# VHH binders against Protein Syd (syd): the designs that were tried, part 12

Target 1, 183 residues: Protein Syd (syd), of Idiomarina loihiensis (q5qw09)
Amino acid sequence: MKTLEESIDALMTRYKENVPVRYTEYVEEWNSPIYGTVIDENTVEWTPCRQPEALNFDDLESALEMSFHQSIKTLFGRWYAGDLALDYQGHTISLLQTQSAEDGERLLENITGHILMKRRLKQPETVFIGLGSEDDGLLVTIDNQSGAVGLEWVGKEQHDVLSDSLAAWLDNCQPQVETDKNS
Key: E = the ipSAE of ESMFold2; O = the ipSAE of OpenDDE; V2 = 0.75 times the mean of E and O plus 0.25 times the DockQ between their complexes.

## First folded at step 5 (VHH)

Design K1 (from G29 with K31R T106S; framework vhh_7uia_1; at its last look DockQ between E and O 0.01; V2 from the best seeds 0.00; counts 0 for: pae O 11.5 > 2, placed apart)
Fold by OpenDDE, look of step 5:
Structure K1 (fold): chain B 183 residues (1-183), chain A 124 residues (1-124)
Amino acid sequence: as target 1 above (183 residues)
Amino acid sequence: QLQLVETGGGLVKPGGSLRLSCVVSGFTFSRYAMAWVRQAPGKELEWVSSISGSGGSTYYEDSVKGRFTISTDNAKNTLYLQMSSLKPEDTAVYYCAVSSYFRGYSSPDAFDVWGQGTQVTVSS
């Protein structure tokens, strides 16, 4: 059985091999190590690289008085990358990634808002890791207690469990063959 | 320090072929768009072809489509322009150029660094 790190690395390898031209949001100020050729003011080519320092969740955990599931920290602390366009059982999913340390901070802010929303709604705490392409309100999330990967609508509980673990789910994801400059 | 050195120019007959090379130093290909630009006698600079640093995207001027091929060899830090079915109208000094932006630019102002140029002459 693969470790989560191995599953993430394998997915990145598949992505590089099958998606030779990769585009993502260009934020010049970040000067991200993944940036390649700048396409325009908003778009840049990218290549993934390992994070020299994993995204730090300690301050957020302290602030929220909680511990994040290790799979969440591993996913967002492993690679600098653009978001990955993936195919899962015929559905297109955008797997969220961080481009840089600054982008990581942006992600942590978004996660904060999500957790606070879940608490306000008295729902189990989840963390979003992806977006469905069919509907902007459809999220791929990890249950913070169980680590299960599932689907949920914004402001609703997980309604479908896709996998018991992030590693197993990622192993069943394939790169989307069509590249989009707006990804 | 960024440097571009071009080779491969020469005299050829119409219908002939040439391969231009541009050795790049001082930077990595992935961060830049590479291009070939040419200038014929008494004419303005003309964009010929561009390639993204990753090598995944290529663009060509209409007049050279199907005849010219742009490519890179990252291991050799070299940009190439394979020219076939050459015409007298292709006679020009050919320059290798680098830009931070890639959209198939046709403006010379889009390029940050230039080589010294290599002469290509197509004549019967």
Scores: ipSAE 0.005, ipTM 0.236, lowest interface PAE 11.5, mean pLDDT 89
Fold by ESMFold2, look of step 5:
Structure K1 (fold): chain B 183 residues (1-183), chain A 124 residues (1-124)
Amino acid sequence: as target 1 above (183 residues)
Amino acid sequence: QLQLVETGGGLVKPGGSLRLSCVVSGFTFSRYAMAWVRQAPGKELEWVSSISGSGGSTYYEDSVKGRFTISTDNAKNTLYLQMSSLKPEDTAVYYCAVSSYFRGYSSPDAFDVWGQGTQVTVSS
């Protein structure tokens, strides 16, 4: 019932509500449209904003002679945002976003390398959408044919399907909130 | 002109240690992910480790985790790979590489600029 766009927007709303001040790496040369108050030479506050023009996959699709699953294009084409720190069933996930049009171009280059690696290994083509913060080389990916969201080690096939669709998966992700600890 | 020059390879006995260096010239490298990739005789390229441009995130292939450490020195524009507990299976030509993606994930096929490599041989 929820469209993917509605799921993404709902997640962004939950994120802003649960993480009311958001920080990301400050790189002056990026001139990212999400940047707000600069905290120090390495840290800036950010606020998500809608992409005025969705990240364009057409040239890459032509070059690779493939079509990307619509959920991938929608995810990376809707918002400019910092990466979202999420929890999914105890998995710590950094959900990737793009911070600017230039950042989007760099993401597409890295996706290209990932696709070429999958082709060389003769594995099903997937696209990464998140990184596991607990383990090196653990990706959250979308199977390009089916749209299934799963876990995948770099260089391997998806080994654990988390959801049949991105929208359903996002609806079950929660913002990671800090907790206090006593010594 | 962007250039990557690897040094520090050589012959070492199993269990030994070696530090590889990669000097970067031509632009500020701290904004992009950097990686070490290796190729053993008769094998395909294998990603070894990478580090985010900020230096805050490091990533390792399973077989080297706990034995290798990637790091940078921005003042010297240099990427390092500290290798310890070396095994014969680590024998390879080691390359440093730069990815245009700055978030710390990179596959071997995503790297845009490569060095010429340095030979590491682990044998008794």
Scores: ipSAE 0.020, ipTM 0.346, lowest interface PAE 7.5, mean pLDDT 83
ESMFold2 (binder alone), look of step 5: mean pLDDT 79; pTM 0.815

## First folded at step 7 (VHH)

Design L1 (from J1 with S102L L107T; framework vhh_8pnl_2; at its last look DockQ between E and O 0.23; V2 from the best seeds 0.00; counts 0 for: pae O 7.8 > 2, unsure alone 57.6 < 65)
Fold by OpenDDE, look of step 7:
Structure L1 (fold): chain B 183 residues (1-183), chain A 122 residues (1-122)
Amino acid sequence: as target 1 above (183 residues)
Amino acid sequence: QGQLVESGGGLVQPGGSLRLSCADAGFTVSSNYMAWYRQAPGKERELVARIHSGGSTNYADFVKGRFTISRDNAKSTLYLQMNSLKPEDTAMYYCAAKTPYLWSRTTQYDYWGQGTRVTVSA
């Protein structure tokens, strides 16, 4: 019943409430609007904020001759934030977020590489939205056609469907209680 | 996953130039960060130059405008143009990269090449 925007907003609210101090990599040149207190040359406190303008996928869609599932564009275009350390059914997942416009561009480049890899491997096109903590090669992905959230190993097909929709999946994610280096 | 292969090293006279290349055989897009390091005999490995995905570059103090780091994403290749070489620049030069696919937030590089030797001698 909830829109994806509502689910994302609710998650961000939960995250702020449960993780009062948040750290991420400090990239000075980004001059990110989420940056707060600089702890050291590599670490900064952050607070999420809405993107004034959603990350633009148009050029990438044109270049790749494809349309991205709307949930992907919504997820990466809603907030500037650090990556979110989440718990899903006892599993820790890092939900990827964009920290700035420049970071968004970097994300788009990464997505490009991923899509091209999928095409090369003749696999269904997915987009990674998170990382599993159990293994560095375990990805949380969205199937670009169905919008289903699932797991896949790098270079492999989505092997486990976690949810039929991103909204539903996010609604079942909680902030990780333990301190995470990415959040 | 990734393979970095350096080339372009060799013997040059002081004041000479070299262009190092690092072929990224494992990646189709640029890494978040790529860098050149060097290690002289008996010395620690040190950063020479770094390039960010956004195009920002950083150089070690000893570079003093003599070197230029660049990358060609279409060719998946990192370059180090070295001009006005000095004997002190003699070292093994290494290419380093972060993964372009996994959105790494680590401060360490994920991949290293085997290095290419640069010798500056009269």
Scores: ipSAE 0.011, ipTM 0.332, lowest interface PAE 7.8, mean pLDDT 88
Fold by ESMFold2, look of step 7:
Structure L1 (fold): chain B 183 residues (1-183), chain A 122 residues (1-122)
Amino acid sequence: as target 1 above (183 residues)
Amino acid sequence: QGQLVESGGGLVQPGGSLRLSCADAGFTVSSNYMAWYRQAPGKERELVARIHSGGSTNYADFVKGRFTISRDNAKSTLYLQMNSLKPEDTAMYYCAAKTPYLWSRTTQYDYWGQGTRVTVSA
C-alpha cells in the first residue's frame, strides 16, 4: 500500500503519460512555474512541478480554530499543476490543484468560504478536492474528521462515500483519455 | 440559486445617507466574496467595496470612510451603508457574488444583480 505522497506522485506520472499536451488558464501576473508555451491571452500549456515549499495551512488553521486532515494538506501541498481530468469508477472528476503560490492563496480563500458555509448550515466540515466536469454543483470532498472521500452537492452533506482514504481513492483514479481542447 | 436583488436606491441630497441591500439567501450564505460595483453614465463599471465570507473588507479609495459594506447572516442580506453622499456618487449600483466553486482563475464574479439607481442631486 502506497503512502499518500506516493499515490499522488504515481497519479501525476500516469497523467503526464496519458495526457501528453495539457492546457490551463493563463494568469500572466502569476508567472507560474508550471507554464510552458502560451497559446493565447487566456490559455497556456503546462507541466507539473513539485512545490519547493508546501502550501502552508497554519494561518488558516489558526484563523478557523481547526486542524485540517493531513490528507488535505498533503494533496494541496505537493505539486503545482493544472487541474486533472479524471475518471473514478464512472464518475467524471476535475481534481483540483494549485498552479502557483498565488493560486494556493486563492484555494485557501475558497476553502475558508466552504468551511464557513458548512458551519452556518451546521453540517460536518468537509473540504472539496474535485468538481464534476459537467455538473458544477457536485463536489468530491474529504470529510475533515475521518479522511473519507465522498460526493457532496453544494450546501449538502456527503451522500456517497467513495473511499475511506484519499490514497486509496487516488490509486483507483485514471486520467480521462478523451480528447480535450480546453484542459 | 436565486437571483441577486438590490434595493434601497433613490434620490438623496448631498450629505445624505442611503442603505443599499442585496437579498438572496442562497448566494449570501454560499458566496466566498460579495461586492458592490457602480456605473455612472459613460463610465466603466467600477468596484465600490467587497467583503469576504470571513468578514474581511476592501474599499475603493474614493469611498473609504464614507461607505460601509456588511452582511446580516440572519437575514442573508448584504448591505452598503452610504453616508456623506456626493453628486459624484450618482450611479447604478450592482451587487455581485463569487462562490468558492467558481474555479476559473480569471473570472471574477459568478452572479450580478440588475442594479439599483442612486441619484445625488447637485
Scores: ipSAE 0.422, ipTM 0.718, lowest interface PAE 1.6, mean pLDDT 87
ESMFold2 (binder alone), look of step 7: mean pLDDT 75; pTM 0.766

Design L2 (from J1 with S102F L107S; framework vhh_8pnl_2; at its last look DockQ between E and O 0.65; V2 from the best seeds 0.00; counts 0 for: pae O 6.0 > 2, unsure alone 59.4 < 65)
Fold by OpenDDE, look of step 7:
Structure L2 (fold): chain B 183 residues (1-183), chain A 122 residues (1-122)
Amino acid sequence: as target 1 above (183 residues)
Amino acid sequence: QGQLVESGGGLVQPGGSLRLSCADAGFTVSSNYMAWYRQAPGKERELVARIHSGGSTNYADFVKGRFTISRDNAKSTLYLQMNSLKPEDTAMYYCAAKTPYFWSRTSQYDYWGQGTRVTVSA
């Protein structure tokens, strides 16, 4: 079986090969290492690169008094990249990625809000890793306890399990041939 | 999706107090940030106070301890307690919210209320 790192790397390789031109929002202040040709004030080409240091979850874990599933930390700590437009069994998914250290901090803030919401609602803690393109309210999430990848509506419990592991799920995802908004 | 509705504005004398409320209708989730802004006639909209989902708060320099931003998640309501009001505080006050579920890399808030007017006059 492939490690999660191998699965992520393989996906990124597939993505580069199948999506030769990739665009994302241009945030000049980030000076992100993934940035290539600037198209306009809002758009830039990007190429993925390895994070020199993985996104740090330690402070957040301390603040929330929890441990994040390792797959979550691995996913968001391995590459700098734009969001990936993926196809999973005929469904379009936007897999969230971090473009820079600053973007990573924004992600952590978002995760904080999500976790607090889940706690307020007395729901199992999940972390969102992607968005369904068919509906803005549909999230791809990882169950923080089991590591299972599933779907959930915003403010609701994970209702569909897609895979028991992130690695297995990613192995079954393909790059979208047609570029989505985040690809 | 969501609707923010401000209330609590009115006419008060200098030194008086008001409590503004922002009802979060249509929201099923917590926002990363909620904020109060104000806009006086002929002036630009400016930040008054901001509260993070974690409870941390930030205030504009002109607040000087006079205002307190708070939120009640159970009631889905944002508050601004304003004490020691001054004529300079006269403005339309707006509620704003940023949701964690939109992966936007812009700094703008996702939702805005219609505003509530605060007038401080002798």
Scores: ipSAE 0.019, ipTM 0.333, lowest interface PAE 6.0, mean pLDDT 88
Fold by ESMFold2, look of step 7:
Structure L2 (fold): chain B 183 residues (1-183), chain A 122 residues (1-122)
Amino acid sequence: as target 1 above (183 residues)
Amino acid sequence: QGQLVESGGGLVQPGGSLRLSCADAGFTVSSNYMAWYRQAPGKERELVARIHSGGSTNYADFVKGRFTISRDNAKSTLYLQMNSLKPEDTAMYYCAAKTPYFWSRTSQYDYWGQGTRVTVSA
């Protein structure tokens, strides 16, 4: 019964509570507000913070002549964060986030590539929001028409619908507890 | 998952031309950007040219004006037209690609070809 925003925020709270030290890729030039202690040239501790302005999809929508499902825009427009290591019913998933406005532009580029591939293959258009941590090419995607969250191999259609909505799906995701960033 | 395969290298005289091709065998590619790199004997690999999916390009200063990068998405092929070749262009030339699905913010490229040799000798 939660709004999508509430589900996202609750997940972030659970993540902070269950993953006390959080590491992500360090991109010094971005100077992201999530960055804390720099561990080495490639790794930084992080804490999520709200985006001051939500990632804007308007230019991409115009360029692709489409509208993205609101759940996609809300997910990628709410927080700056590192990617979240999650469990969903035995699936180990990296839920994608953006660290900064620059990272947001990288995400939009990736979405563009994916949409164009779906169009060439004449498949339903989806947007990936997560990567299977143990399987190359396994995606968690949102069907752009329905908002359904499902599993999808790169180049194939969704083969396993996990939830009818992103909010419901997120409410059933649990953080993976990380005790060592190198493990 | 795909592999990049370069072709078009060879031996050419100074002032000559070559066209390098890079094909994505076995992968329906949707690359964010692709590039040509080169590595001369005893030297580090260096960027030659890059092209983004939107069409913008970037060239290393040493090759600007002589080389043209282009991409044919229908044929899944990247090209490097090299004109006015000089002995210092002698190197192994590699193509590289960054795709939407290899999720690293600090790694620039997901896939590399095996290379094609270009030799410019009088």
Scores: ipSAE 0.354, ipTM 0.656, lowest interface PAE 2.0, mean pLDDT 87
ESMFold2 (binder alone), look of step 7: mean pLDDT 75; pTM 0.770

Design L3 (from J1 with S102F W103S; framework vhh_8pnl_2; at its last look DockQ between E and O 0.31; V2 from the best seeds 0.00; counts 0 for: pae E 6.0 > 2, unsure alone 60.6 < 65)
Fold by OpenDDE, look of step 7:
Structure L3 (fold): chain B 183 residues (1-183), chain A 122 residues (1-122)
Amino acid sequence: as target 1 above (183 residues)
Amino acid sequence: QGQLVESGGGLVQPGGSLRLSCADAGFTVSSNYMAWYRQAPGKERELVARIHSGGSTNYADFVKGRFTISRDNAKSTLYLQMNSLKPEDTAMYYCAAKTPYFSSRTLQYDYWGQGTRVTVSA
């Protein structure tokens, strides 16, 4: 069985091999290490690279008085990359990634909002890791307790379990080769 | 999803007070940031105040402690308490929301209300 790190690395390899040209939103101020050729004021080519220092969840865990599932920290702390357009069993999913340290901070803020919402709604705590392309309100999430990957609508409980682990789920995801809509 | 609806605007005398409200169940529940903007005739839209889901607030320099932004998640409502109003505060006031679930990485708000008019005049 592959470790989560191996599964993530393998996915990045597949993505690079099958999507030779990758575009994302250009944020000049980030000076992101993934940025390549600037296409225009809003668009840049990118290539993934390892994070020199993993995204730090310690302050957020302290603030929220919780521990995040290790798979979440591993996913967002391993690579700088654009969001990945993936195919899972014929469904298009955007897997969220961090492009820089600054982008990582934005992600942590987003996670904060999500967790607070879940608590307010008295729902099990999940963390979103992706978006369904078919509907902007459909989230791919990890259950923070079990680590299970599933689907949920915004403001609703996880209603479908896709996999018991992030590693297993990622192993079954393929790059979307026809159209990368994550630009 | 839902729509942001502002209310509470009106005509007041200088030194008076108003409390603006922005209501929407869907956006106030999930938004990381909500904000009040204003636009006076012939001027650009400008930020008045912003509030984060964690409770942190930011204010424009012209506010100078006169306004307070707050949110009530239970009521799905954003507020702007405006005290010591001046003629210069006359503008259309807009509510804005940013959700954590959109792919945009730029500092832009995803949803806007239609606005409520505030007029400060003797």
Scores: ipSAE 0.037, ipTM 0.459, lowest interface PAE 3.3, mean pLDDT 88
Fold by ESMFold2, look of step 7:
Structure L3 (fold): chain B 183 residues (1-183), chain A 122 residues (1-122)
Amino acid sequence: as target 1 above (183 residues)
Amino acid sequence: QGQLVESGGGLVQPGGSLRLSCADAGFTVSSNYMAWYRQAPGKERELVARIHSGGSTNYADFVKGRFTISRDNAKSTLYLQMNSLKPEDTAMYYCAAKTPYFSSRTLQYDYWGQGTRVTVSA
């Protein structure tokens, strides 16, 4: 059985092979390590690269008085990349990644807001890892206690469990293959 | 869920005031930016004002100190106090929020309300 790290790396390899040119928004002042050829004032090609040091959750865990499930830390601490456009069982999903260490810090702020919302609503704590690209407000999340990957609307509990583990879920995701990138 | 609902629009005379409200039921502390946009008939939607969750604000040049954006996180509500209204302020006013899940790297907004009409006439 693959480790989670191996599943993430295999997905990244499949992604590069099946989406050989990848685009994201260009923000000149951000100097992201994934940036490649600038296409225009708002668009840049990107290539994933390994984080030299994994995104650090320690301060957040102390502040929230909780421990994050290891799969969450591993997912967001492995690569710098653009968001991955994936197919899972015929549904499109955008899997979140961070593009730089600074983007990682912004992600941690957003996770804080999500956890505080879940606590305010007295719901099980989850962490978002993706969006249903075709529906606003539909999240792909990891249940922090169990590690289960599921779907949830913002402000609601998980309503579907997609997989018992992130590694298994990622192994069943495929890059979306497109023939046209622009209209 | 996570819907934005605007209210407080109406008909006012030039020089009058209105206070717009936007309820943010699902995005209180999680929305990094919230903003007011407006769209006059036949025109493109344009920014009026925005506010970061940390309190920093930006205003379009045409505001010229007449409008004030504010946020009450405890009530999950965004406000726009509009003073010294002019006929050119006539438009549909929209509340927008930038979610923390995407677009944290840009100022493109992910969620929009249905709008509240402001008419400055007579």
Scores: ipSAE 0.017, ipTM 0.315, lowest interface PAE 6.0, mean pLDDT 83
ESMFold2 (binder alone), look of step 7: mean pLDDT 75; pTM 0.768

Design L4 (from J1 with V29F; framework vhh_8pnl_2; at its last look DockQ between E and O 0.65; V2 from the best seeds 0.00; counts 0 for: pae O 3.7 > 2, unsure alone 62.9 < 65)
Fold by ESMFold2, look of step 7:
Structure L4 (fold): chain B 183 residues (1-183), chain A 122 residues (1-122)
Amino acid sequence: as target 1 above (183 residues)
Amino acid sequence: QGQLVESGGGLVQPGGSLRLSCADAGFTFSSNYMAWYRQAPGKERELVARIHSGGSTNYADFVKGRFTISRDNAKSTLYLQMNSLKPEDTAMYYCAAKTPYSWSRTLQYDYWGQGTRVTVSA
């Protein structure tokens, strides 16, 4: 019975082993702790590292008057990393990560926008954690009430439940080998 | 994803008014922030006004209180009320939007409309 933290760490280890050189978009002003060799003005090598202080959701929870499911906070608060290119049952998924404290604030603003849209549409609140790289507008989300991982089209409710828990879902994701400089 | 469609442009006399609309055929764009930009003949594209998901607004200095940006959340529509129009306001006006679902850390706007022409002439 693995904890979510153990599943996240195991996935990160598998990713490093299967994608030994990793590239991402270079954002110089963020001075991200994951950055290695700068390849050019737009591209940098990266290596994951633990967040020294987990991304804090308290202000957002207060502003939105809600509590986020613990799996969401654990996922986005454990590592700094580039987004992970993964395969799940033939779907190509970009699993969202944060690269720095500044990138974490970008993430929280995007989550805010998503939640406000769900409220306007009177739909159950979900939080996206990934994007289907081949399917325009397809999200992987966590249902905030139940913690269930599911597929969701932008502006619609979850239409498929993939797993009852994030940990179990992550254990069934495999790294996808990338050949370009940004992943 | 949704598509931005501008309307409401046209020919107007100096001192006149126009109301530009930008419809988001999807509903994703109305939850983050949207903006109006313009490109005058021989000039670079420039910000006119921006409205954020919480309703706060920002205007370019040249607006000087003449324009008002607003949003109708129920219709997923962005507006620009343009009053006291001057010949120098002649431009193509573009709607732009930032969605939560962009994976680029540097891209400021994800989508742009094709524009609506505003001509202010005597």
Scores: ipSAE 0.368, ipTM 0.645, lowest interface PAE 2.1, mean pLDDT 86
Fold by OpenDDE, look of step 7:
Structure L4 (fold): chain B 183 residues (1-183), chain A 122 residues (1-122)
Amino acid sequence: as target 1 above (183 residues)
Amino acid sequence: QGQLVESGGGLVQPGGSLRLSCADAGFTFSSNYMAWYRQAPGKERELVARIHSGGSTNYADFVKGRFTISRDNAKSTLYLQMNSLKPEDTAMYYCAAKTPYSWSRTLQYDYWGQGTRVTVSA
């Protein structure tokens, strides 16, 4: 079985090969290393690159008094990239990625809000890693305890398990051939 | 989905006080940013006050210490304490929240209440 790092790298390779032109929202002040040709004031081409330093979860873990599953930290700490439009068994999913250090901080803030909600609702703690394109309220999440990848509606418990591991799940994802706004 | 419901508006004399409430029936209270906006007749909607999940607050220039935004996590309710009200404060007041799931690179609010009317008149 592939390591998670190998699975992520393989997916990124597939993505580059199958989606030769990739666009994302242009945030000039980020000066993101993934930015290529600026199309207009709101749109830029991008190419993935390795993070020189992985996104730091330490402060957040301390603040929330928890440990994040290693797969979550690995996923968000390996590449700078735009969000990936993926096909999983005929369903389109947007896999969230970080485009820069600043974007990473924004992600951590979002994760904070999610965790606090889960705690308020007395639900198992999950971290969202993607969005279903079929419905804006459908999240792809990782169970923070088991590492299982699944689906959940916002404010609800994970109701479907797609895979026991992130690596296995990513291995079964393909780049979406149709152009998506996050691709 | 989130539901924001404002209350506490009404008629008050100049110099009076009101306390607005925004109750969350959904998940929006876990948002990183919540805010009060207002819209007077014939004018554009404008920011009154904003509060971050960490407790930091921002106020419009016209507030001048008269208003206080706060939140009660236990009650999932956002408040706006308004003191020393002026006729110029007459407006529809709206509660807004930015969901923790927004991946937009710009700060925008995803959910809005229906508003509560505040009228300041002698």
Scores: ipSAE 0.022, ipTM 0.399, lowest interface PAE 3.7, mean pLDDT 88
ESMFold2 (binder alone), look of step 7: mean pLDDT 77; pTM 0.781

